# Designs tried in a protein design chat: VH-VL binders against p0dw94. Part 27

Target 1, 243 residues: p0dw94
Amino acid sequence: PAGTPAGAGASAGIGSDTGSNASEDSDMFPTIVFGDTVIERKEYVAALKAQHGAARLYFRQTYGVDPAEDGWDKAHDGEVPCRWLASRAIDELRRRHAAYLIGVDLGQVADDSYASIVARMEAVNSGNAELKSDGGIVYGRTGFDIDSYLSYELSALKNAYTGDESNPGMSLSDDEVRRYYDEHDWTKDGVDGKTPLDEVRGNVKAQMRSERYDELVSQRAEAIDVTDLPWDALYRFTAGRLG
Short names: E, the ipSAE of ESMFold2; O, the ipSAE of OpenDDE; V2, 0.75 times the mean of E and O plus 0.25 times the DockQ between their complexes.

## First folded at step 6 (VH-VL; framework fv_ucenprubart)

Design q5 (at its last look DockQ between E and O 0.69; V2 from the best seeds 0.00; counts 0 for: pae E 8.0 > 2)
Fold by OpenDDE, look of step 6:
Structure q5 (fold): chain C 243 residues (1-243), chain A 119 residues (1-119), chain B 108 residues (1-108)
Amino acid sequence: as target 1 above (243 residues)
Amino acid sequence: QVQLVQSGAEVKKPGASVKVSCKASGYTFTSSYYMHWVRQAPGQGLEWMGLINPSKGSTWYAQKFQGRVTMTRDTSTSTVYMELSSLRSEDTAVYYCARGRLFGYFDYWGQGTLVTVSS
Amino acid sequence: EIVLTQSPDFQSVTPKEKVTITCQASQSIRSYLLWYQQKPDQSPKLLIKYASKSFSGVPSRFSGSGSGTDFTLTINSLEAEDAATYYCQQYDNLPPYTFGGGTKVEIK
């Protein structure tokens, strides 16, 4: 008896930009501005994609429902999945732009705009291609896509920031380091118990700086006011892209 | 209600140090709010001195005060301290603690502490 | 460091008249500008955030406008209780935070 292959459940993904006849109104991305920076449709859609799984997981865990099956527009205890997802996407964008704005303040990057980021990516890709053509060794990806480039560049910004003690919050006193060391467990391979501070001082400082940077980014992100965003339009747009 | 209560007025000689306290109440002291210090010389404008993270104890000082100012906190008493050393006549001012987010506004202020530096 | 220049330094105004105070930034600070009111022997009080958003409890006669480098605080109808010094503050960049020089408003 030939076992009927279990139908691959069509993963209701975020619809590609191929225009099925959703009502003309649902397809219009509203103007979103973070300060002086316009958020592009592509940025928002990418953020939606990134948070899509988290949204499903959240509603599954919290309410025992899968928005992909039950609907993205159905309210559960006052929470609507498409709105929740939209909000999370905006939060992700706020964090990203906050990190870039910190970089701008320090002169690490010129602009936080999506166009500027893409331009830098293209420049890096072109440089790597040239290097390869010249017989050079390109370590890692020969070409970045936008998501991988964002990850790369944001990490680079963080490393550059945390690597310079002159940057705000990166100067650490001995007392601060000792206190932090005492409040955390430090283990090293091959050492029983807590590793002496003198052996892990560099790691302690690195972790402290990393956390301070993350806090800085979070605080900067929060400063980006999103209260006046066209949320209703954004929700409609989001809903229209969700299968 | 959020309240910031500062210590009383101080009179100091040049070269001395002053330590001003700011006791916070009405909110979670170790929350995401920072405590800032702002001073105002008589008849002058407002000058930001620095901030402290009450939760972590991390500080950020204005360059002008670097090396002379020390900000600390006691989480058990929800109190922030600002110590200014090597006092000069130009340090005569009302010193304010103010609650605020990093990259945010100062929503609550202490009543101010007058520090007078005189020979 | 971002410099904020307020104008004018002083105004003597008749009650019920309109007061306009300007704050100019040395570089763009987008909408990250605050306005404070400080009465004599009192701590500063927040009036306006994000250049144009009134803080809770602020009378409707106070309004803020502007973006980028040029900002304005307006009192539509000055009341006697509005006699104070007004300060703008930027919070766009990393610290240090900077204040304008202040504008003293007196009642004629």
Scores: ipSAE 0.345, ipTM 0.742, lowest interface PAE 1.9, mean pLDDT 90
Fold by ESMFold2, look of step 6:
Structure q5 (fold): chain C 243 residues (1-243), chain A 119 residues (1-119), chain B 108 residues (1-108)
Amino acid sequence: as target 1 above (243 residues)
Amino acid sequence: QVQLVQSGAEVKKPGASVKVSCKASGYTFTSSYYMHWVRQAPGQGLEWMGLINPSKGSTWYAQKFQGRVTMTRDTSTSTVYMELSSLRSEDTAVYYCARGRLFGYFDYWGQGTLVTVSS
Amino acid sequence: EIVLTQSPDFQSVTPKEKVTITCQASQSIRSYLLWYQQKPDQSPKLLIKYASKSFSGVPSRFSGSGSGTDFTLTINSLEAEDAATYYCQQYDNLPPYTFGGGTKVEIK
């Protein structure tokens, strides 16, 4: 239970988990690995919850149905809502794990496992409690839950990557910066025409670096091969949790 | 069927520049694939030079080639270009274009372009 | 930066014999290792991905193994058409396109 995500606006409803005192086969979470890293049931369930609304919107707009009313296991032109949702949850986890793997490459974190992230969160929470009891200053959140810690740590990894020009893709030539500036709208209220590059150069470079980092993460996520996952078992688990 | 067709062999003097082309066909040129350049000196191994995103035009060069290499593309002809300047004799090599993801394997290679740098 | 060291540099092997080629990384690349074959006057072709997964259409005599820092390409029974140079490549650590120095295999 510790590390259960707390999130804003969760209209994404995972149904009640009411398994027996003995586990049933259809409720068993299959072993899922990304490369060498085991995916925890808790992080998968959190990803399902986060993507639930997107699935409802997609099926409503595409087929005029709402899976929450029409069922998550009915096919619509070959698309099954619980399978769509499961695949999307896996893709979101691929992106998160990819960002952590880039951090591993740079020596910023030891691995991308959920257990290691929880351990770091707990260490930070303990340190902050000790600092407060000693009269010190704690910046930011007093204590993290897993959702807030993931958001914090992912932002820190991105900022560390984009803030170091020696990292791949972060060295920008003057020609690249000018081309990007020319291709985008840099107008400001009260200024006729485009704001001069020299006034916005820092902002232009920061936006370029952010986009290049996001592209790097997406490409690293594609390197996480998911074709051989136990998809049938994962679909069954997912359908059972949605009702 | 994916094909990568490169421009022909070139002979250059030291200090000159060379521009090699790679025309892609059989897939969507501005998809999520990058075009990479890999060279191979005679009797030597493979050396990655850099890549270009054909959709956005963004590039990433190996440190060894920073300042000497420029990669560009023309989306209307589905063609990528690699230009290497300030040539020296050790730049004599076969230059390959290769299609791939950023973290992955090169699934299709051009036929190679021999660039000879000699006095 | 990752260095990939291949061994041996050169091997002359009797037909039908087993060929073993090693690739050692200077630090862990997990299982993100590729093997390529390059025949004379041709571009490289992928044989093995993710250390041990055969690429489509690759003869079953080719196999890969290993993880972490130590990797092996094996040709169980050398055929004449297997005379080539073999390269490993890592795609885990940045920059992800580090190649080994190559291993040339000839028929004795």
Scores: ipSAE 0.015, ipTM 0.590, lowest interface PAE 8.0, mean pLDDT 85
ESMFold2 (binder alone), look of step 6: mean pLDDT 90; pTM 0.890

Design q6 (at its last look DockQ between E and O 0.54; V2 from the best seeds 0.00; counts 0 for: pae E 6.3 > 2)
Fold by OpenDDE, look of step 6:
Structure q6 (fold): chain C 243 residues (1-243), chain A 119 residues (1-119), chain B 108 residues (1-108)
Amino acid sequence: as target 1 above (243 residues)
Amino acid sequence: QVQLVQSGAEVKKPGASVKVSCKASGYTFTSGYYMHWVRQAPGQGLEWMGLINPSKGSTWYAQKFQGRVTMTRDTSTSTVYMELSSLRSEDTAVYYCARGRLFGYFDYWGQGTLVTVSS
Amino acid sequence: EIVLTQSPDFQSVTPKEKVTITCQASQSIRSYLLWYQQKPDQSPKLLIKYASQSFSGVPSRFSGSGSGTDFTLTINSLEAEDAATYYCQQANSFPPYTFGGGTKVEIK
């Protein structure tokens, strides 16, 4: 008797933007503004997708419940999975926009708007396509999607910031470097013990600068006030996107 | 309750150095808050001098004080130090330590330390 | 360096009146503005963070507003205990931090 393969439970993912049957009211994305920048629906939905797994993990670990199975609207000790996910998505967007705003202030990018990011992506993709057509070698991805481009561009912004010692916080004294070195473990593959400072000085400085930058982004994100966002509407929208 | 307790008043001659201490309590000293130093000359406004990361010991100094100011910390005693060298009469001020965010607000302040520079 | 200009420098106000203090930045600082109260012989105290968020324990009569370059601190009904100097401070993306020149509020 051929055992019928247990049907792969369709992981109820975040519904695609084309999902027809959500009640007209649940499909309306509220107006969300970070300072002077309007958050687009597509941008928010992408953030939801990015945080979806983390939300499930959190509720499994904290309450022993999988929201995908038990429901995203069910409260557990006062926490509601769809609300938790919405909050995490907003936090991710705050961090992203904070990083871009730092870039804007530095003159690295002109705008933090989603439309501007997409435009830059398209420009890069077009340039790469042209280069390829001309027989040039494009190293890496020949074409970015929006998520990969965001990752790329944010990394580029960080590298540009941390690579210039004239930028605020990026100047490091020998004393600061020494103290940081002494307070951390520096091991190299194949070397027993702590690697001498002279051999890892560049790495020490790079790590220091990276951490300072991340702290800057975090602080900038905190300054984006989200207390007055239309949270109820956002929760409804989020719930409507969750299967 | 968060408390910042500073060292007592100092009288110094021109050219000397002064080291002011700030002991933190009521919170985890290395929990992501920074310690800032702000001074106020008599009858004047507030002037930011710099900050230190208590966890990492990294610092940011205002350009005006570059080369003259040194900020340090002792994690074992939850104490931050600010040393100002080559003192001038214009350095006469109340010096404050203040807990705050990196590139953010100062939520708790020390009581201040008067440093008088006189011949 | 970002310059903050406060206005007015001095106000003498009758109790229960509304007080308005302005802070203008030389360039946009978005919402990176803080307000502090300093009473004589005391350390500054944080009142408002990020232009409009009240700090814990601050009376509801204090409020902040504004964005970009123009900011306002409002005391809706002045109390005798509100006699102090008020400072705005910017915490823009990069150091240095700068303060306004201060506004002294006295009670008539």
Scores: ipSAE 0.044, ipTM 0.646, lowest interface PAE 4.7, mean pLDDT 88
Fold by ESMFold2, look of step 6:
Structure q6 (fold): chain C 243 residues (1-243), chain A 119 residues (1-119), chain B 108 residues (1-108)
Amino acid sequence: as target 1 above (243 residues)
Amino acid sequence: QVQLVQSGAEVKKPGASVKVSCKASGYTFTSGYYMHWVRQAPGQGLEWMGLINPSKGSTWYAQKFQGRVTMTRDTSTSTVYMELSSLRSEDTAVYYCARGRLFGYFDYWGQGTLVTVSS
Amino acid sequence: EIVLTQSPDFQSVTPKEKVTITCQASQSIRSYLLWYQQKPDQSPKLLIKYASQSFSGVPSRFSGSGSGTDFTLTINSLEAEDAATYYCQQANSFPPYTFGGGTKVEIK
């Protein structure tokens, strides 16, 4: 493995006042890399926040404890809530980056970096703001935050993939479509029996393509190797973010 | 512990079909692993033919084999089948089943099934 | 379409010497390269995953390196049981799965 030590410390300051602040070790975000892509502190912290409730639910159901009340750093049968949460946040980022990497492979985006996504969001926001100030019509959402932009862009990547039958897995044979139709329920409200395939063929194909895309993303996420991440440093950072 | 056991060698005439089986054991057959088929002609390298998701029965075939290959599975016996139709002499090869993810590596391989196509 | 080119096609090597095998991709596959060993009349066996990670039970004399387009499988000190054909495979793009043409290694 390749590693580069980081010797330069950073301190937070307001204006030129840097003399009184010192970062606790738990506040230092380690260098996290998925393959060739650096994971930024902001996207990790957002993933922690998004998974916070799931961690509380898991520990409540499994051990009868609430980490927000009982502490995020206490072990329960070998499981530590802040470490569980950190792992779940990383898994969430794996799925997001996997979807972007599929888009990279097909030339739909330049890379899966958070910085690139933020730059695109800012360009869209700037263009929409200019259009509104000129009295023009804004074509879609105005004023994206990063979470809404990610949701929008991920949906666009999926639609672009599934809408092009030349993409791997999106060309469906008549036999495959009929087998899928036969194996699933295609009834309509108030109608006995299955709706004939010819009336729902488009819907059958769309569902098949969506499921195949979701499988592709899931498998691509699994291929992002996180074994050699600086887990101990990440756990310390995570513990420092939690009350 | 993981084991993939294939059916025995076959000799076929041009124009016939062959159906090769691959029985899996030592893991949960429907647990998210895919079964791939890879063939190797005499003195040649490895050629991927396609895959099946044992849980859902969905298949993805290499373009070269679309229309000639059919992959099926029986979850009650943990067995995958590959049928290749309209056989030609160029289809003479050892056919392997291999377990893998959709992306990634093939961690376990069957012993291979020799299919010989000759007049 | 990603093409993998292996070199050499074959080599005959004195026991205990170092063997190197290269695999070059037609475009970047990052670190998503795999190495397989196939002994005569046997099925392939996984050796190295993701360019440099040894698979379970693989002897320490086998190692992999590289990223991007240039990858190497190294056998540090060749043993008699290592006589085999070695294949690389890419896992960066799905599908079709792509294999190199193979490198046959024999003992002199």
Scores: ipSAE 0.084, ipTM 0.600, lowest interface PAE 6.3, mean pLDDT 85
ESMFold2 (binder alone), look of step 6: mean pLDDT 92; pTM 0.931

## First folded at step 7 (VH-VL; framework fv_ucenprubart)

Design r1 (at its last look DockQ between E and O 0.01; V2 from the best seeds 0.00; counts 0 for: pae E 15.1 > 2, placed apart)
Fold by OpenDDE, look of step 7:
Structure r1 (fold): chain C 243 residues (1-243), chain A 119 residues (1-119), chain B 108 residues (1-108)
Amino acid sequence: as target 1 above (243 residues)
Amino acid sequence: QVQLVQSGAEVKKPGASVKVSCKASGYTFTSSYYMHWVRQAPGQGLEWMGRINPSKGSTWYAQKFQGRVTMTRDTSTSTVYMELSSLRSEDTAVYYCARGRLFGYFDYWGQGTLVTVSS
Amino acid sequence: EIVLTQSPDFQSVTPKEKVTITCQASQSIRSYLLWYQQKPDQSPKLLIKYASKSFSGVPSRFSGSGSGTDFTLTINSLEAEDAATYYCQQYDNLPPYTFGGGTKVEIK
């Protein structure tokens, strides 16, 4: 009995910009502004792509449905997959921009605009290319795309922030460290029991600082008002990209 | 230009409540700024009371005022409110709203609202 | 809670003289200290941030210094318009924020 090849379920990805006939109105990315920063279409689309799998997983786990199969515009107990995804994308962008805004406030970066980020990426890429041309050793990636660069730069911002004890929230008292240590499990591979504080103190502090930074980013992200965004237009745009 | 305009002076009896308003203009009210409340008793220093996120409505109160203070906002009017209940004579002060960033410096202040608590 | 202690509480100074105000923190706040000026019947105005960075529009005669627990506000040449109460504030961490007790500067 010839086993019928399991049809490669066409991963209904976020459609590439080349799809022609979506109604002119569905293809227009609305103007989105976070405070003083305009969000670019490319940023939003990238955020959609990043959250696409999470959206599918959420609806599968919550409602037992796959939006890619059942439709992104179908409501399940009041939740609509395309709207959920759009909201998640906006939240991701809020966090990203919040992190950059923290960096701006500290003088780590000049601007949180997409154009500025791209410019910095290009500068880094050019510098690395020049160094390589000169016979220098480029440690790490020789060239960044925008996604990899965002990841890199955001990590760098976080590390720079958390690495300086003078930054808000990064000062840790011994009591705080001890309390945090006591509240968490600190195990080393191959060692039974909780590792003594003196051996993991650096890691404890690093984790505490990381969490405090993330909380700071979250607070800043929450300060970015998205209530008045053109959500309907954004939903239409999102739906058009998913269909 | 950024402006914070507060409501007028209030006279209250002990045990009463007072609600002070602060109207913001000259910037995006629901942007990355928080609104803080600071009070100053006559001839005394400045005391931080709490903050509100105008966008989310989330609040953080100083421990001293927890249970007595309520901060709210109306985004449609770009107005923040501070309500203080169970008023005491010690609550007699000028109350200021102040715009602040996440890190906690206050760049613009309201003109202040005198609240007098007297029997 | 971080306590800020200012010194002196009061200072009477002749015009064109140098004024020095100190603020001591109960614990290290690194450089996260602010200075405010409050004139009579007015709201406080921000003068210095990050212990030594002047806020926009602040005259050059105002300067801040210090780190850790000890901070200083300096007025190099006191002008008549500088008669005010000055406050330090820490913002080293999340709320609560705390202020010093203030230093009143009067002109002789």
Scores: ipSAE 0.013, ipTM 0.493, lowest interface PAE 7.0, mean pLDDT 87
Fold by ESMFold2, look of step 7:
Structure r1 (fold): chain C 243 residues (1-243), chain A 119 residues (1-119), chain B 108 residues (1-108)
Amino acid sequence: as target 1 above (243 residues)
Amino acid sequence: QVQLVQSGAEVKKPGASVKVSCKASGYTFTSSYYMHWVRQAPGQGLEWMGRINPSKGSTWYAQKFQGRVTMTRDTSTSTVYMELSSLRSEDTAVYYCARGRLFGYFDYWGQGTLVTVSS
Amino acid sequence: EIVLTQSPDFQSVTPKEKVTITCQASQSIRSYLLWYQQKPDQSPKLLIKYASKSFSGVPSRFSGSGSGTDFTLTINSLEAEDAATYYCQQYDNLPPYTFGGGTKVEIK
């Protein structure tokens, strides 16, 4: 196969290993790639943190247990909390990388790598800092962390996609718009009955486009093959981060 | 009787995260109603943070909170969650959930959840 | 994003006198404007919808007017229980839903 992992050293296991598996194995992040794109430890750990509460809620509501108290490795009817969480974190990253890959297809970004995104964030932060020190006007945030920059850039990618009618799914027929309007509540208080389609047509189309974009991202995320990831190593790393 | 019941007050240190819950009752949770989050710093005005569609799970966040806020829901418990990360002292506020249509007013509000961020 | 600018930020008003609060939108929101009342330590309460329509149970002394970009909330005869902060909110567009900065009304 001609698939060389993205980024130098993606397959290399260079870590702070002192020969102890109990503590240092839990700190060693395995090599993870989505196609040719390296998944970095920091983006995986961020995804774990983002899904941590959802995992606790799921197990509490489904099995009456809290993994933070009962243990993240204990199976409940075949479900293991740390494995559940790891899978959700990977799925979250698949969705984000899929959105970036759509952006690559449209020439909006060069690639979906975390390193590239960090580099863009740092360039923006440096430029804004220089503008402020020179007395210039900076609109919006003057300093991004990676989470806020990702959200900013993902929103820009979505807006660019949905705002161009020539993109797949973004050209809406009158019949499609009417059906969507009929299937949803468009009540605006102060207007007799349902707000007429002519008054909300733009909003109906925007909502339809937003939903279609989200589905496209989901479909593209499913195309990112994660079958051959080192799942056992990921589960161990994840369990170590939780304990 | 429509009711929105929020989780209790929280005290957090800068850099931490907080997750506030809002349990809905008295209506069909996965209907056309959206759940919105609005916050209010002490002595300050109302600030819309974002909304979630409980049926689809789709979200829209105000740009100010993009990257720090995550809204989720659990349809089996009719509960919406708002998590705000990387907390700063200026995030000290009362956080409200509020029910609304896509184009409607917010007709029912939760009781509010005070989140205090201090060193 | 639609910005709502309320004026004044603060009023101290003699009981029984008229209170006028304005809300100006950065672009037309037609008549899709709401007015809320918020008393200390309480959730906001809807007063006026669609710029001028009183919500059920709201005293008749409250009225709203305006369209386009310029809106007014009027309290024709201020009562002691009307001491509160008043907010406008637009609901013409999809998110973000924005609020005015608020107008605090106190009894002199």
Scores: ipSAE 0.000, ipTM 0.384, lowest interface PAE 15.1, mean pLDDT 82
ESMFold2 (binder alone), look of step 7: mean pLDDT 90; pTM 0.906

